# VH-VL binders against f1miw6, part 37

Target 1, 251 residues: f1miw6
Amino acid sequence: MPHFAKPLLRNIITRNLFNSIKKKQCLQYLQTLRTLQYDGFTTVYFGETDIPESLVTGEDFSDGYYMPTPTWCVVHAGGSQGWVPWKYRMFLRDELCIKQEDNLFFEFCDVVKKAYGKCAIVVKERRRQDATRPKEGKETEAQAHVPSVVNLTSVTCCPEVAKSYGHKLLTLPSPYNYLNPLDSAWSSLKWFIINNRKEFCLQSVDGVYSYQYILFSDLISKGIERINLSKWRTITTKVRRWENYYLGKLS
Key: E = the ipSAE of ESMFold2; O = the ipSAE of OpenDDE; V2 = 0.75 times the mean of E and O plus 0.25 times the DockQ between their complexes.

## First folded at step 16 (VH-VL; framework fv_traxivitug)

Design f3 (at its last look DockQ between E and O 0.67; V2 from the best seeds 0.00; counts 0 for: pae O 2.8 > 2)
Fold by ESMFold2, look of step 16:
Structure f3 (fold): chain C 251 residues (1-251), chain A 122 residues (1-122), chain B 107 residues (1-107)
Amino acid sequence: as target 1 above (251 residues)
Amino acid sequence: QVQLVESGGTLVQPGGSLRLSCAASGFTFSNYWMTWVRQAPGKGLEWVANIKQDGSTTYYVDSVRGRFTISRDNAKNSLFLQMNSLRPEDTAVYFCARVFSDYGYESAFDIWGQGTLVTVSS
Amino acid sequence: QSVLTQPPSVSVAPGKTARITCGGDNIGDKYVHWYQQKPGQAPILVVYYDSDRPSGIPERFSGSNSGNTATLTISRVEAGDEADYYCQVWDYSSHYVFGGGTKVTVL
């Protein structure tokens, strides 16, 4: 099988080069982050999570079928100082569309500048070219490579906007997403939702989205409040210890 | 309401193959990483494998890597474990479990099936 | 590669406190989860993220984790708490690891 012999070898070489690049990017990220921290930048992790409505309501299946429900995106930020003093945002989304407020990141940069001064704003790397979207024929048909802009799925994070406020925008390489303390906060929020949803699980006789949205947003708000400063310090302390481990291992 | 039901455990000869199935109900299966955990008779729990929501990423304990393959069919809310080159030390009750995390790391297993017994013996 | 060390057994009188330890190098850097398993049954999660409880788990189950030791504490032990208890972490090697288990006997 000559096909497997040659393409497999090329894939191994390409994969090893890509892994080496990602490893070096992680080291550069960690070294940059430490330098900024020692230069007085406040570290702030900015990101999003998806919360399907079914996480609140639960689902019943009849023999291999279930009812799909909408998914909400929550955007927030935090660090060793707790949640930033910025009202989190909720957006309705589907996995095929990115919903954005025009100036959301600009507003965020202004708020954290006023609260903390200069910040190292960390976002997770997101850069898969999805080969299969529902309307494949109308997605990226012919286009030059997109210039350097770091994107969440719902929010555009422009490095020049961050720089104009004296901030530094950093991207966390995707193989190392477990170095993002915001993921632990999101997991804790989802645990809170599943553990407490009974209080917010009302069967309204009307199907109005606004009533369901109010119930959902109240549950989210209480879940975010439960992740207090002490919890944030625990999360960020564990991440710092992992960072130190990988600085020693990778260097 | 939320349930995981394993099936496919049976007696098999060393070197043989077996496929386990796990049927999920009462939750949106495609939102969760899933895992297999085994327990040899009279012994403790051992994590075996886990799989990402879309099936694209898998991890295995060292003792089964290359012999076992975890897979899922989200349209049928089903998790699978293909076990090849079975050895006597693979004899265990195999549980499927839900990983309560979008990310598949640093997480607990919050929903468990009752398990299916695999016996590898001459 | 992580090894989580648990004592094989702990005996406790009803109404007293049981403490089940889970030892590991730098286990305080990891989140520890705890499971209860009664004979012939599937495990159930009793503590996650070191010290949090799922819905339906009594407040007398608590957890802590620092340094090289995580501890599951069961206050006011009841006969129904007699079970095997396992700690679990996610390892630096991207594997999930269980401790060897501790049988709690209620005298």
Scores: ipSAE 0.613, ipTM 0.830, lowest interface PAE 2.1, mean pLDDT 81
Fold by OpenDDE, look of step 16:
Structure f3 (fold): chain C 251 residues (1-251), chain A 122 residues (1-122), chain B 107 residues (1-107)
Amino acid sequence: as target 1 above (251 residues)
Amino acid sequence: QVQLVESGGTLVQPGGSLRLSCAASGFTFSNYWMTWVRQAPGKGLEWVANIKQDGSTTYYVDSVRGRFTISRDNAKNSLFLQMNSLRPEDTAVYFCARVFSDYGYESAFDIWGQGTLVTVSS
Amino acid sequence: QSVLTQPPSVSVAPGKTARITCGGDNIGDKYVHWYQQKPGQAPILVVYYDSDRPSGIPERFSGSNSGNTATLTISRVEAGDEADYYCQVWDYSSHYVFGGGTKVTVL
């Protein structure tokens, strides 16, 4: 009688295995990062954040008409030295217009090379939404497939491109996204947007119609500028402490 | 106006089950991590659980792990806490709150409901 | 699990400065948030990310975090500041942890 291992046990085992794999990936990431740092690589975190227009406008769509508000994607980079001296990019996340700017990562790599020399470029692992079906099959050795390419929503990060500039591309495992100081920076930015959006509103009265315009670019720019070098140092110091904790715990 | 309204708190016997609800309004509910925090009578705040925007990630305090389930319905702007195997120690006002950032890790809770009282007593 | 230690009570005269401490091992390596709670009310975020203030929170509220101690400072204390104050962190075990709370009494 094939003991139908209760589906609950399978889920627990899968979760535990998944957690184990992710822990190993985290350790590998941290070890690699430290090695690169010792080798004189400057750590730079490259990433994006989504800013829905509803965040900016404060519009309450509670009345059930979920009109998907346009979402803006902001791409930037930072580290212990503050924001990278690269102009952040902002893209409208439209299903139709996600033109992957193929050249953006090249530009970025060139800028950081000029600014810092060789860099360890850290990007977040993109959760493949589709990987929910564990194909049952081959125990292929979870070689930490450093994804050959990390696709941001608007930017493709290629390890070969990074390498061509003397950089190393690292992927931060998804469960450990809080080891990315950009998350704190983006959180601060978003909070700034929410709290200061009114100050960036212009009212225009054209005849019978009153329009409110948000100076979105200025809002984002000011929000980014608010995260000064001192704040970045604090954020990165905290992240470093977390990294050290995990290095100690997972070793 | 941004608002969270908890409901479902009542008297329940030990070992019983209860489902709490939190209705969100005045903001895009689906964009935020949500959390439950409880406060026993005359005691401090205790975090209970967090849930990611898409529900794919949840965190629980150890004392409720395996007994409580946090869930959400973004279409209904609703947060839930299914509580099973309730104990007298679970007696508390339960607050739903919004995590102010999209990342949900080190973020604060910026919007709170008024709470709903759960009493577990024989 | 991280333990956050707060004094049970702080008394302060009107117009003076109250300091509420939150102690924890290497708490300076974490972000600390602070909440105010008045009797029968929900908590209100008063300081986040160690020192940032939400909109609507008076400038009298400030936060600092270094070493093993985070501090909420309330300058020019008013009668309306009488409340319980809680510090909060995200710990290494993926838990939010609150301090035990400090009752601030305005004399």
Scores: ipSAE 0.289, ipTM 0.751, lowest interface PAE 2.8, mean pLDDT 86
ESMFold2 (binder alone), look of step 16: mean pLDDT 92; pTM 0.946

Design f4 (at its last look DockQ between E and O 0.50; V2 from the best seeds 0.00; counts 0 for: pae E 2.4 > 2)
Fold by ESMFold2, look of step 16:
Structure f4 (fold): chain C 251 residues (1-251), chain A 122 residues (1-122), chain B 107 residues (1-107)
Amino acid sequence: as target 1 above (251 residues)
Amino acid sequence: QVQLVESGGTLVQPGGSLRLSCAASGFTFSYYWMTWVRQAPGKGLEWVANIKQDGSTTYYVDSVRGRFTISRDNAKNSLFLQMNSLRPEDTAVYFCARSFSDYGYESAFDIWGQGTLVTVSS
Amino acid sequence: QSVLTQPPSVSVAPGKTARITCGGDNIGDKYVHWYQQKPGQAPILVVYYDSDRPSGIPERFSGSNSGNTATLTISRVEAGDEADYYCQVWDYSSHYVFGGGTKVTVL
């Protein structure tokens, strides 16, 4: 990437995002990913995104009305082979209805094993596990211990479940979200929603979530389908070239 | 219905200051990154600055860094550009534009205002 | 800062196809967006994410992006398509970059 190799001196502000711990984690992640790819693992990116209801309705709630605006969480996965052959999951994200489905990751691992064989399953790192750790100390080193359970907001991702199917669970370090091709897919989905939501006849004051869910599900399904195999290959190719750049720079 | 309306463009002297405003209506303003793009007379488009949904993060083109400040007031559905130390090369029509992005990258600008003309000349 | 190179002008007869190029080193690794701007008006987004169309943009507008070149294609050109067209990307340095623009003239 010539543009990346010759940054302007005034753009060095972004270098402060590369700290020594996260740089080491990113390099380890990339090296592990490349090893697994060489060993024949299919790379699959598993993740979630939030879709606030107002993005779908297009209605303006910034006039000071105290009307609830629920947020939906969509869980899906994909890679260079396209979306996995697995129906996305959609959850209503409010405090009383938020749940983590422990068996969902188990089911996911079974589906991708049958579809692709052994997979390198990539999930974005969550700051929540950092907050539950002891304060920084000099005894933090890479021991061969059982890896911590990695949590999405709505899904628990257990490394031992992945291992039982012959998969490897990998965590993408949080400052490097732009190395996650799912972020590009989620952005494409949300842009599709913005450009097609006028076909949606419901208004935000409708209190019937079941009817809204059906219409949102149809719109979401169409948006996901428009991110076809060709677009997924473009997304993953772009990310792979950035990964190669970072491997050269960080190693 | 969905619209952005810029205001505040006028003639100013080199070294002067000017504040541009952009009023948004017909959409949930707080869910979008907001952007200023300028176009010098007879020239092409140049991105100037953008600002995150909650106002916490801003980015600027190098030529305006340290002189321009982008800000927003979500309660008033308003975007602002404070321009200081103005130079003749800042002469342009300034557009506000809406972009959807979770992280401020890879985005397009889907809704634009009509622009406001800033002229920097003695 | 990235440089996107567009031809200054393209002439096309009505009913024919206009192709507007946007050149950049490895631009195929970036999403390219395209805008139409008529005199005295604000730009209008006509293609986003290389090849998607916003609502209200006819299928005559299409985009492609590979290697060092992105292309906006306008099939069955109409007089109303006469405008300036700009490509745009996001640069890694958190900058948005526009091409220099291409004036499309419908003969």
Scores: ipSAE 0.555, ipTM 0.796, lowest interface PAE 2.4, mean pLDDT 80
Fold by OpenDDE, look of step 16:
Structure f4 (fold): chain C 251 residues (1-251), chain A 122 residues (1-122), chain B 107 residues (1-107)
Amino acid sequence: as target 1 above (251 residues)
Amino acid sequence: QVQLVESGGTLVQPGGSLRLSCAASGFTFSYYWMTWVRQAPGKGLEWVANIKQDGSTTYYVDSVRGRFTISRDNAKNSLFLQMNSLRPEDTAVYFCARSFSDYGYESAFDIWGQGTLVTVSS
Amino acid sequence: QSVLTQPPSVSVAPGKTARITCGGDNIGDKYVHWYQQKPGQAPILVVYYDSDRPSGIPERFSGSNSGNTATLTISRVEAGDEADYYCQVWDYSSHYVFGGGTKVTVL
């Protein structure tokens, strides 16, 4: 009888430990963020969102032929000052050759430096899908290994690059992704896309065939523009309040 | 047309089990968090459970935790709610709903089914 | 668990403005969504992210959220607006919470 209790206990302990570690990481993140803010760093949230074409086209794949539709990755940044005055980028995920534009993060860092000066650049922690096997290895003090590199799907964010421009790169712990105002912005964008896609459709009739084209770039652009400074302020204010809550709770 | 259709609601005895299904159509089912919401007769809405796109993450209201299991089959555009150890207080119309956000937080439910009635009675 | 408090009922004359409140501790720090539900029907999202409207929802529906109170405002109320209205939030504990609902009666 005792053998069945061990795996369950182990899982519970692991979860609790994981939660404890993540809480500590969150506290460290928030403390660092506040310190940087006091030091005059402008907080900018840099990230990406996936937009499958099926979301845009509204194609009903109910007939069981799940044809994977191409997925677009939109990269942009924003904060309390609104969208960063940097042109958002769009990448097609299925393009095997998405050369991680190694230069995109450089460009971004340069632009934000020019616009805001020194910045605290916040990115989401990438869930390493592969970390399924907890290697039983040593309790090495989970020094909040600021990952030396945060790989977005399309962009590599390097702390050294950020530093070279006078910025600080911060990683938001994954359980606390809701502390990233960019996600709210992305959600708003996606909802805009879904609800307004018809307005961006062009119809072409070629003989017997009717084609519908979606002006995707325009759709994205308009969606982004819709998230104005007022909305950004609201979003970031909410996030700030939650940050304060967690700082108080986790301290 | 975007649609959710619930099924499986029936009369069941206390302590019984029931599996609800929700068939999704007209949208990329695998892109969305899915949710079950219930409404007891003459009462308000109560969130029951939600499930991540890949099924790797699930959340439950405390009252159903350990008794209910939310699952999904993306290949079949289907959402399920396995309900075990049913109680009279579980009597409700159960709605399948889509989260409009692809993020598992701060979402609204933009698409709802018509619901399926589950009655738990002796 | 966050508790959302709504008035049980609101009565409004046609053409007037109905205001439905949703109270909660620091609800202004959360996004509030609103649903309309008519008898025997599924809920319909009418306001999301405090003040945004889904496509097809009339401009008469508006939302605000500040402090401890979110408000759904229905201007120029019509007979067809008679329904139950629910506020909803995410409580940052991976749970969703609905208000108790408000029955709007058009007199």
Scores: ipSAE 0.582, ipTM 0.841, lowest interface PAE 1.4, mean pLDDT 88
ESMFold2 (binder alone), look of step 16: mean pLDDT 92; pTM 0.949

Design f5 (at its last look DockQ between E and O 0.47; V2 from the best seeds 0.00; counts 0 for: pae E 2.1 > 2)
Fold by ESMFold2, look of step 16:
Structure f5 (fold): chain C 251 residues (1-251), chain A 122 residues (1-122), chain B 107 residues (1-107)
Amino acid sequence: as target 1 above (251 residues)
Amino acid sequence: QVQLVESGGTLVQPGGSLRLSCAASGFTFSNYWMTWVRQAPGKGLEWVANIKQDGSTTYYVDSVRGRFTISRDNAKNSLFLQMNSLRPEDTAVYFCARSFSDYGYESAFDIWGQGTLVTVSS
Amino acid sequence: QSVLTQPPSVSVAPGKTARITCGGDNIGDKYVHWYQQKPGQAPILVVYYDSDRPSGIPERFSGSNSGNTATLTISRVEAGDEADYYCQVWDYSSDYVFGGGTKVTVL
């Protein structure tokens, strides 16, 4: 028989196996989450989002070449109780690889323990950092950033730290983005940025160049504030109905 | 000056093909999901297709799946809709629209083009 | 794919309040967005995420969403508000769905 059919058939079989594995991971995640909720754990979603500077400034890269912009990372947490009473953090993406990462998660675990008691802390599936293996050897002099797969979850979230506070750390499988209510919160924040960034601008005083200065921290803070407890309850109710749908479908 | 400009709409016979284009300017095109929405003469709006920022993920309304292909070229700030096996029911003004979403769900369409008319008739 | 039900038309006198409804099973679990479209023109987003307004939309436009009904409210209606209005959601099948549209006539 001609071997040309084997590559296409192998691709179909591989796709079906991958989907089956991910469905089992989702079912395991949901069953574990429900057990923890039944056992009195408060569900808290801990995560991050990237905000490219071009989203904040509205600048146009119309010359046809992709130009990477500086990217801010916002770290926060929330659930059916609203945003946790913990000051969100902002980092420039390349500044996320710092030696105090365990301290941040440690602080977070202490805050949510005092606020809610024992928590099921949900984070997105982890990624390995690859910045330590150069692809072409020589590093350039003019690089504005080093590409890395650095997730705050991957670097800052230690299961043993969570356990020491009586929490459980739980990982959300990556293909099931609809089960992460933080994604809806982050989308609301980014829509707020798009529609309100001009109201947070200042102009240059120097008179040498025409610049706009933006009060980025105030813009983010106001955007987070607009996702109030009522909106959080709507988001988490919707996610719970998605969870019930998947539990019925995947069982 | 945020702008979307569609082109390529014309009269086509049933069973024919047509490619629509949408040129974007005044914003960072690669930050946004892009979308086609159509409106038959005297009728309401119907979502047709959308495409992720990097072009890797697409969604289609059932009536066009398998016949239409959405694509984008971020280097040229351009969105496309390849329309094959056209039917009289595809006659509509086709709008290009942008939306912000990380994963393509729950979004609105905040900027629209003026549309390009596609007529499918003998 | 879900269906969103809007009344075909609403008539309102200038200075009064127009209320446009969008009905759907458990629509309160979804974010509802609203668009204004004048004849021969592209739609304009007037409300997103149930109740937020884009930049440049006057605060006379407001939205609410609970249970099986989302509502766009236009206070102190002006002649320039005469248009078709569409609600829109994203449904579980990954489709974006528009309502059938409501023609608002300003008397």
Scores: ipSAE 0.609, ipTM 0.830, lowest interface PAE 2.1, mean pLDDT 81
Fold by OpenDDE, look of step 16:
Structure f5 (fold): chain C 251 residues (1-251), chain A 122 residues (1-122), chain B 107 residues (1-107)
Amino acid sequence: as target 1 above (251 residues)
Amino acid sequence: QVQLVESGGTLVQPGGSLRLSCAASGFTFSNYWMTWVRQAPGKGLEWVANIKQDGSTTYYVDSVRGRFTISRDNAKNSLFLQMNSLRPEDTAVYFCARSFSDYGYESAFDIWGQGTLVTVSS
Amino acid sequence: QSVLTQPPSVSVAPGKTARITCGGDNIGDKYVHWYQQKPGQAPILVVYYDSDRPSGIPERFSGSNSGNTATLTISRVEAGDEADYYCQVWDYSSDYVFGGGTKVTVL
């Protein structure tokens, strides 16, 4: 009588295996990153953050009319040297208009090359929502699938493009996203937005109607500027210490 | 006004179950990680659980794992904590709180409710 | 599991400076947040990301974090600052961790 291993064991094993694989990926990432750093590559974190319009407007949709508010995607890069001297980009996430600007990553690579020389460009692994169903079958050797392409919502990051500029594209494993200093920067930005949005509001009275306008671009710009070099150094120093910790623990 | 209001705290016997609710208002509830923090009488703060914006990810303190379930209804701007197999050690004021970070890590809790008292006593 | 250590109490005279410490292994590598809690009230975030202040929190509140110690500094202490103060961090292994709290008494 085949003892039906309780479904609970399957979930535990899968979690453990997943954890092991992700740990290996993290170690590989960190080793590669350190190697590149020793080889004179400047580490640059490239990423995006979503800013719902509701975050900016502060609109309370508590009255049950969940109107999906537009979401803005901000793309930028930073590292130990602060924000990359590249103008951040902002895109409206419209299901219809996600024109992947194929040229944006080229532009970025060119700018960082000019600014820093050869770079280790770090991007977050996009959780493919679909990949969480482990298809049961083949123990495919967790070859560290360097994803051939990391698709940001608005930007396609291609390793070959990076390479063409002398850069290396690295993917940060998803469980270790906290090793990306951009997340701290984005969090700071979002907090700035929430707390300062009123200062960026203009009131216009046109006849019978009063309109409130938010200077969104200025709000974002000021928020980004607030994250100065000193803050970046602090953030990246913290990340580096974590990296060292994991290198020590996982080796 | 941004507000969180907890409810459901009551006296319950050991081994009993209780469901706490937190009603959010004044902000887009679906944009935030939400968390439960508890405070035993005369004790410090203890994180209990948090939940991602879409409810797809949840985390629990070890002491409540398998017994408590955090959930949310974004349409109703509501956070829940289903507590099963309650123990006397679970006696506490339970606070719902908003995480200001979108990433679910390294976050602070910027908005808190007033809390609801759960008493587990025989 | 990350343990955060706070002194149980700090006494300070009005107008003076209170310093509340939060000790932890390599806490300087983490972001520390601070909460104020008055009796019978919910906690209030007073410092986040080591040194940032929420809107509405007086400039008298400041934070620092280095090495194994984070510090909340309350300058020009007022009677209204009497409260319990909690440090908080996030850790990959422990998720969110609070310090034991420090009771600040204004003498």
Scores: ipSAE 0.583, ipTM 0.837, lowest interface PAE 1.3, mean pLDDT 87
ESMFold2 (binder alone), look of step 16: mean pLDDT 93; pTM 0.950

